# Designs tried in a protein design chat: VH-VL binders against o14526r1to248. Part 22

Target 1, 248 residues: o14526r1to248
Amino acid sequence: MSYFGEHFWGEKNHGFEVLYHSVKQGPISTKELADFIRERATIEETYSKAMAKLSKLASNGTPMGTFAPLWEVFRVSSDKLALCHLELTRKLQDLIKDVLRYGEEQLKTHKKCKEEVVSTLDAVQVLSGVSQLLPKSRENYLNRCMDQERLRRESTSQKEMDKAETKTKKAAESLRRSVEKYNSARADFEQKMLDSALRFQAMEETHLRHMKALLGSYAHSVEDTHVQIGQVHEEFKQNIENVSVEML
Key: E = the ipSAE of ESMFold2; O = the ipSAE of OpenDDE; V2 = 0.75 times the mean of E and O plus 0.25 times the DockQ between their complexes.

## First folded at step 5 (VH-VL)

Design v6 (framework fv_ustekinumab)
Fold by ESMFold2-Fast, scan of step 5:
Structure v6 (fold): chain C 248 residues (1-248), chain A 118 residues (1-118), chain B 107 residues (1-107)
Amino acid sequence: as target 1 above (248 residues)
Amino acid sequence: EVQLVQSGAEVKKPGESLKISCKGSGYSFTDYWLGWVRQMPGKGLDWIGIIWPGDSDTRYSPSFQGQVTMSVDKSITTAYLQWNSLKASDTAMYYCARGDYLEAFDIWGQGTLVTVSS
Amino acid sequence: DIQMTQSPSSLSASVGDRVTITCRASQSISSYLAWYQQKPEKAPKSLIYAASSLQSGVPSRFSGSGSGTDFTLTISSLQPEDFATYYCQQSYEYPYTFGQGTKLEIK
């Protein structure tokens, strides 16, 4: 048995509600991922803008004298870093669109899930109802049997005995029908619970797979940016080395 | 086994209506998008659109919007592609396929050949 | 619409060869790219999804790589049954679009 199936069978409505609540957390996590990436993109955009301003400071440095070539090196490096972070901002904004598109598709799946859950909850209600009626039907039958036995001991009229016997037989028939209804309701409940458990498991697995793919895209974008930043830094070091201290 | 089985070949005249079908089996029909793809004789694949069987939400390619109608009957796990008035340019093989945006189309029907000629 | 361009449009190869087919998107599609194989008069068959994930039942000689705009499909050791037309498809944005196809034929 699947993990979800075992849990449903043990706890009936309580188990169902717990597992369904876990499934409903899926769309919330999708939205939270979009929010996280949006905040991360804002950080990158802020860095890019700040670095562009810093590049202007390098451009406004003393253009003549000993340090002029080094101010140019700073300006070029600062501009390239600003561009790297701006490109990451764009990639993250594209990823937010991917997350939101997945969220839209997830909502369609969850809308269908809610409709099917109503059927499962109806089966739970039916089972609950017949389950409560069964003890009452059994008690009524036992009371009729006891009443019939009491009348027999009291040596009452044959007509009264016949009435008691008829009531007992009628109660027995009612009990038999209550048992049949219970067995039918239980079978329906068990089948729908199993179907729901398997579906919830599939939904959770699909959600995890999609989230992993989205996080993979995030990781790749960040990794590419780190590689580019490393190249900018290496070029910066090389440009410093290339500044000649030789004088005419 | 997961399968999509399409209706048989059709030969029609321009102006006639047509409705072809695609029946899914072996999976939960309402849990996957169902798409349609056209392939004109000797040409590549053209995406027509997709439909979500659970609520009949559709996404059409702009080139096919208004030219065809996608629909489903989830009680018999069947999707349909319909033309109100066929043109000779509609002559093609039409495929249905099960998909989602991550896996695209993982299961394909065998195709329905539609021939429109006078 | 996102335009998908395949290269080459046709290619001749021998059994045992390593074959590479490329696909380029007109804009970034992240990893939302699938590869299909179509044999004459048959429906397309899914080979690869999410740029690099192998579909169930597809031989390990097929592999995909790439992200963003440039993608490749590689067949490490061509078999007789691999002669077919190959298509890439993006599922990043509606409408989904296919490449024009690459016909792989016997040399």
Scores: ipSAE 0.005, ipTM 0.475, lowest interface PAE 12.4, mean pLDDT 84

Design v7 (framework fv_ustekinumab)
Fold by ESMFold2-Fast, scan of step 5:
Structure v7 (fold): chain C 248 residues (1-248), chain A 120 residues (1-120), chain B 107 residues (1-107)
Amino acid sequence: as target 1 above (248 residues)
Amino acid sequence: EVQLVQSGAEVKKPGESLKISCKGSGYSFTDYWLGWVRQMPGKGLDWIGIIWPGDSDTRYSPSFQGQVTMSVDKSITTAYLQWNSLKASDTAMYYCARGDYLYEPAFDIWGQGTLVTVSS
Amino acid sequence: DIQMTQSPSSLSASVGDRVTITCRASQSISSYLAWYQQKPEKAPKSLIYAASSLQSGVPSRFSGSGSGTDFTLTISSLQPEDFATYYCQQSYEYPYTFGQGTKLEIK
């Protein structure tokens, strides 16, 4: 079976509780992911602002000196680098919105799941009730059989034998109905436990798929920024080489 | 019975406005995304976008953004797709569909479709 | 946008045949792939979600497999009602793009 199915078929009450607890942890992990990305975006925004300040410093360099063209190279490079990190900040902010939207969808769907769980808990109570009745019905039948056997061995009237036989037949019919009720309740319980296990497994697998997809978006955004930074650095090197060394 | 029922076929002229509808029944309307898909005559399926009925949040395909508007009226469990100015290239079958996209990522229930013909 | 490419564009088969249709994504979409069946003049019907999960009410002869960029839809023993056009769709990122479709025809 599935991981969730195996847990349900252990100690039933404990297994169910463990699986439901695992499902309830999903929204917490979604919130934690949003918090992580928010902090990461703050780092990028801070870097962008610092580079913009550094670019302004380069812009205030000595304009009439032989070094002036190199200040321009630093300014252009610093501005472009600041922009790369600002773009990443915006992409991460968009990703936070996607994470939070998923979190809201998750919360709404979890409410429905909680309501369906009530059906499974009801089946547990029904099975518990009928489970107690079956041994009592069986004992009653055995007692009627013993009474009938005792009367058969003693000197007795046909009328008393007929009464004992009637009581035994009624006890047998009662036992048959108790067995049928138990079988029905057990089948319902087993079906609802299986349905719940499959639902919880689907929820956890879907949550993992969503989290992986969100992490994939994060990775893609970071990789794009690394590529852009590499291009900025290559341009910076070329711009340095293009500055002419003129003799004073 | 979960069902999406779309408005009837439309014949329009270029430049006219149009609003088609998709009515949901048999389920909690605000618990599912509602999407729109275009199918040009003899062609495949084109994803237009999805709308969350609870707060009217929309996600459009870039090729349709600015060309159409998705909206909902929760009080009558109805979604709408609207054009301000139709073009001949808008001639197509338009389907609405319901999607979970959290637990069962797919459109699980589809409307019967609305045929839109833009003449001349 | 993520591009979805199906192959073949069309195929002919006989009742009882095992049929395989493939779908390739231009980048990894994990398991965010759905399969749909569309009969002439009808709305599409959902067959498979999450690459391999069978939609409720869909016959067990349909199965999906794959992850990342390569996916397959298999019909283990083709029935007369299975002749239709099949579409894959990714829902990994917006827009949720469809493949161009595979038309399954009677041989």
Scores: ipSAE 0.000, ipTM 0.380, lowest interface PAE 21.0, mean pLDDT 83

Design v8 (framework fv_ustekinumab)
Fold by ESMFold2-Fast, scan of step 5:
Structure v8 (fold): chain C 248 residues (1-248), chain A 119 residues (1-119), chain B 107 residues (1-107)
Amino acid sequence: as target 1 above (248 residues)
Amino acid sequence: EVQLVQSGAEVKKPGESLKISCKGSGYSFTDYWLGWVRQMPGKGLDWIGIIYPGDSDTRYSPSFQGQVTMSVDKSITTAYLQWNSLKASDTAMYYCARGDYLEPAFDIWGQGTLVTVSS
Amino acid sequence: DIQMTQSPSSLSASVGDRVTITCRASQSISSYLAWYQQKPEKAPKSLIYAASSLQSGVPSRFSGSGSGTDFTLTISSLQPEDFATYYCQQSYEYPYTFGQGTKLEIK
């Protein structure tokens, strides 16, 4: 993703923090999905219970009236609708278990990711440390060079010039070492930052794939239930038609 | 028990089509990548590709792109590797293997399907 | 494609020996490296993932180390059942390439 590339190379590791924050939102969205499905399941269970209660009204209809066979048709249909919604409730409860199971695995994966994040943050600290020392080392070298040049212009004793030259050489070696440490730390930092960006991208893509699959399961369960409800209603219509009007 | 069970050995002639299978059990099939690896007789392991059963997302090795097709049937927790026209150079042991969705190193392997293509 | 090179191609060792096998990537793969063991006529078995993490059920005598381009698999005290071919694999970028294998034989 270009999004990851642009944010990853942000100043003061801001890009890394933005991407890592996004990754940490994954488990929150998983929990929110579970909560949504839980509320949806409660709606289905409430409907089922209400329909079961309503079917009792059909059951308590006058058993000796001419409408009695139609009360039976209402009762059977209402009971079957209640059952369809109860079965959906059970399917959604199973899906909640799948969502929560994924959430647990996601947290385990995030803990492993955190170990790599610690490694990346260590590289940041090393680079920061070397970056703080490099300007001081460079300034020290420049000051030694200026001191040596000043002594040369003042035609100082050979002993003083030799001493100044030695100090300048030592400062040059220190600066060279600091530059080497900086280059090494920067290379390590860049590699670990790239690795983190790729991992964060993979985690986000995988999370989206999992969420899509879970939503697909949700859609399938709902669709299957709608098909069953349609069948119950077709049966209801047929049962009405089958009540004979030809009795005496 | 987490298990990948592959279809039996196949003996085919060049030009014939073939579809071998890998059935997963004991885990959530749609939550893991499924990869295919080829091992020619007496040779090392060659990565063919990997498929995510949840959405059928595939990643092929360039050397196998267009030579084989990976697919899945979620209803029977089975993955497939298919050739439209076999070549003698396809003679090999084929393994399926499961990869964790965020750490795709293979942790569980099938027993292998030996494919022999000769005339 | 990232090329994975194993060294040595084969080695002979005795039970009780400390054995090291190396794997080199043609570019940095961070810690996205796995090690597999394959015994004759058997499917490969996962040993190590993420360069140094021991797979569940694998004996503690196996260990992995390294990052970037250079990786090592170590068997601290070789057992009779350890004679096999060992493969490294990178999972840093597609295709997930394997090394050519290291055959560990009885001396």
Scores: ipSAE 0.000, ipTM 0.375, lowest interface PAE 20.0, mean pLDDT 82

Design v9 (framework fv_ustekinumab)
Fold by ESMFold2-Fast, scan of step 5:
Structure v9 (fold): chain C 248 residues (1-248), chain A 119 residues (1-119), chain B 107 residues (1-107)
Amino acid sequence: as target 1 above (248 residues)
Amino acid sequence: EVQLVQSGAEVKKPGESLKISCKGSGYSFTDYWLGWVRQMPGKGLDWIGIIWPDDSDTRYSPSFQGQVTMSVDKSITTAYLQWNSLKASDTAMYYCARGDYLEPAFDIWGQGTLVTVSS
Amino acid sequence: DIQMTQSPSSLSASVGDRVTITCRASQSISSYLAWYQQKPEKAPKSLIYAASSLQSGVPSRFSGSGSGTDFTLTISSLQPEDFATYYCQQSYEYPYTFGQGTKLEIK
């Protein structure tokens, strides 16, 4: 039915458009992730440099007698902390390279996606053209059948009846070919719409998996740094404890 | 051939509005950032901002934020840079340039639009 | 903002010379640096991206190196068409910033 065909066509187009819109946002989210990690790396580098300067400034001062061993403990701990944050900076810079590699892959997939959109739009145009011709072919066939029946009822020559029969057979063949072309064009359209929708869905799922993996790498780098910072803090505590009061 | 073609030179009075254009051809317009760069007479290059043509996402330099507006018309693969009220200090050559979305080094540049603002 | 400083501001050289132009960032920008060439009354032309990657169609005598804060552009054997102004640009963070330019002129 025309009503159901109209609804089915609209629903498929809506799904295609929604998924295609989401796919287009992929490259932007990849760029935003790279930008976020760059800013995060800058924060770590800034901290590292500030701590190194603070440590150096303290080391340049003349140490006070009995407190001197504790100043050294502070200096050593501060230097190690600065190094932890510098190492995180480098890890995040390496992660940006992974994001960029993924982005190159994503761009190639996106270009392929655009090619398939063009193919799907071509199928829409073909179906539209065939859809316009099919009703004309049907009407021609019906008119030929009616003419043949009219001539059969009228006192008409055999030659005229033979001519009408030939025209009706040719119209039937034309209609058959038009129906075949319509069915073929519709099947091609429906298949391409479905293939495109499934491809867009697969692209979104693949993008989400890649983004999750990259975020996992980010989390691992941060976690590793927290472990190292914890070790530096434990050493700091031990070094304080090891300063002997009996030296006084 | 990939190219960016910019609109012709403009001579304006302070306070007038202006919209200049940059038309892309030979590539997928919505797959690349489009940037704008200003060069004042005898001076170096100043980055104005970038726009993502597919959704018009913009990133402006703080010094140009609120001074100019970037926009695109995807149907004619054209980007625009617009001023509501020109100042004499806007006198410069304006370039558009294409950038990769992850490495926004500008690989293709327009020929430039000279904007002269004088009383 | 990240400040990009080029050295020298101008340089005189002869055809066949090896020329080196330097660019220094006020903070680490990893490898997010590009180099451009601009001839009088012409638009800039991309030479190098990602600090060391040669742009398609650019002669192999051009090369880029460096990471972090210190970068160099090298022309291994200067040709007559290489006399121009050269700019570096960082894309590590917004706003993107250019160096002041290095004018390469005939000795």
Scores: ipSAE 0.000, ipTM 0.377, lowest interface PAE 20.7, mean pLDDT 82

## First folded at step 6 (VH-VL)

Design w1 (framework fv_ustekinumab; at its last look DockQ between E and O 0.08; V2 from the best seeds 0.00; counts 0 for: pae E 18.5 > 2, placed apart)
Fold by ESMFold2, look of step 6:
Structure w1 (fold): chain C 248 residues (1-248), chain A 119 residues (1-119), chain B 107 residues (1-107)
Amino acid sequence: as target 1 above (248 residues)
Amino acid sequence: EVQLVQSGAEVKKPGESLKISCKGSGYSFTDYWLGWVRQMPGKGLDWIGIIWPGDSDTRYSPSFQGQVTMSVDKSITTAYLQWNSLKASDTAMYYCARGDYMEPAFDIWGQGTLVTVSS
Amino acid sequence: DIQMTQSPSSLSASVGDRVTITCRASQSISSYLAWYQQKPEKAPKSLIYYASSLQSGVPSRFSGSGSGTDFTLTISSLQPEDFATYYCQQSYEYPYTFGQGTKLEIK
């Protein structure tokens, strides 16, 4: 959400660190979703095969006697349940293809954005380096000013005053160049950080939206199977009642 | 399959030049830092430096600045570590490793190249 | 340069023990700390990056924690294959220095 953009400034780039690492976790979570769905599909397939085997056992039951007509009802119900779970297996296998396709697109998007991230990291390191130099340049200038004032109070020779003036002028120029470098580095940093924050936020929002859509498809497939299982059970109950009437 | 495959072991004499290689495969070579690490016999790991293969932006440890040269031939996805004049103290195992562009901690390592410098 | 100091330099532990190894930076490195495992005559293997993020394929018994200057690597239930030397590394500012290593002996 928008929380990431507002936390980037003024704190040794901790907000950028957090935002970037959140975005990098996207492909990991996509792979984990695919693996989870794959395991669920395996569970459903195993169930389907077990129900089909159970149906075969019902077909081998004794066909005569009061329970014989009910063996067919068990057989039909078991076959239909096996088909319900086989259909869910197929839907989940198709969904895995969608998840993996999203994963491929996700990798392409991250690849296309890497140059901007590298440029942003360079700007951070430039600003850090200049920020470490500026206080030292300021201290050197202040020390040269203090040295010059001390020599003025002592009324020293013109030769010594000229040396002190030269040192102060060199320190002043060094400080001025350090300030100019700092201002340029800060402006570049702020521009690149804003652009990166907006891009990372958009990427994270797009990822979450896609993941929710994939989970929605998963939930819908499971719900459809639940409804079908319920219908199979209702048919099972009705077939039992119909057989009872016919046997009387 | 992401791999870094290094050139074979080298036995050299002091004063000789040497260039060892690290070939990256299975990933976008120009989109990750490529680093070099030295491990002297029985010792820990020394960070030599990293290079960005896309533009050859190179960062060296002060301990290695001027002693080795890192370079890249991105057309064959290969990085190099080069000495102009080897010393006996350069005897070590040398690893290349890949780092993420945001946090360049190494996630994939080469198998290492043993360099032995003795007379 | 940022100096990384690991403690202890060596330790012995039994299979099943909970083991902690510490790494201290000479100045704050935020969370830019990685952990590596190296077995004899093998290349290092990445375990943890960004102080606490587990690398792909690394067993969940490994975990990392800490920020600033003090970091820990924890093995929740030591296994025989965990015999190795462990290194920390900071990636906060150049040069990206390593700790001196911690040799873990399973006994």
Scores: ipSAE 0.000, ipTM 0.403, lowest interface PAE 18.5, mean pLDDT 83
Fold by OpenDDE, look of step 6:
Structure w1 (fold): chain C 248 residues (1-248), chain A 119 residues (1-119), chain B 107 residues (1-107)
Amino acid sequence: as target 1 above (248 residues)
Amino acid sequence: EVQLVQSGAEVKKPGESLKISCKGSGYSFTDYWLGWVRQMPGKGLDWIGIIWPGDSDTRYSPSFQGQVTMSVDKSITTAYLQWNSLKASDTAMYYCARGDYMEPAFDIWGQGTLVTVSS
Amino acid sequence: DIQMTQSPSSLSASVGDRVTITCRASQSISSYLAWYQQKPEKAPKSLIYYASSLQSGVPSRFSGSGSGTDFTLTISSLQPEDFATYYCQQSYEYPYTFGQGTKLEIK
């Protein structure tokens, strides 16, 4: 993740908005994660049901013949596998609850963050406003200078020249004030923007850490189930080995 | 697509109760403010209030406080505006609108529900 | 309550014209101002938020400016589809009040 304080700077001062937009993606990610886990849970449930059916199929095996006892081995294994997947389904469903709960907490965090960065938004708008005045003030001053020069060339009366000079001075002062205002607004914006950027970064980092933790839980749940499944398969093998041809 | 779909037009008599609905789709319903706006015939927009679907936190305009009730059903991503006793003066178009993620300023609007109250 | 006053209440303009609508707040609302467009028998449409931020999908000919008490919505070159009523709204303090509206009609 990039250092937010080094980014989101631009000519139109839209960086704050962009950053805001980025932060909005957090809850979306959380929801998507919940949806993903939900889908996995559905898959596991389907798997469980399928294995249960398979067990039933094994139970329908003919009781006749020397192979008949081995159908019980299949039935038992299939039942156990069904249970493994069912347990995973439940674990994932619980995890979904955790994800959703986090989502709620995230919303609270976002509300708080909004309150903390509102002054930055104000600063952005102030800067935008004063920025628009600068070109006009500059243009006005230049126009006055040009006019004064024109009057000089035309050998205008002293009175008129004095008037023009006064206008030029006023325009110059206006420009000076505009520049000062701009500089002040910009300084304020830069400080607040940096602060906001750091706040957002911290929020995002915390979010990502939490998301990773949830992923860890997901991974752990799946891993545990796989271990159990592995055990079931091992038992199956053992059961088959324990049944000799002579016993059948 | 993000959209708000409101319930159909209502024709009621004074004194009757009414509950109109606004269903959100295409976005996380609990992550945005949902507001209600009244527009009387030929008039401007009146801010009624906003509700946060996540916890049903509400903000009412003083003019509408006690006159209407905002509620939500998160399970079906639907918001409601209800009257216990309608007045003829309640005749208006009612809009629901989604607030910005960070600010209750509205960015998405429902199509509106026309409520007519006449004897 | 904060009162929002728009000016003018109505204006006529031609396609291609530059149009300016103003909104004044009874007190400072910083930059917490939104602009909406409403066409007859249609729901309002969001144009501007935070005084100068353009909503997604809104043409660039629309722009907002201002802070404090005085705000402006500008349409740089009026298009036929822009004839509508425009509303400002403050989101600084509850209740979030609207302006009375400005009806923009074809000249």
Scores: ipSAE 0.000, ipTM 0.439, lowest interface PAE 16.4, mean pLDDT 89
ESMFold2 (binder alone), look of step 6: mean pLDDT 94; pTM 0.959

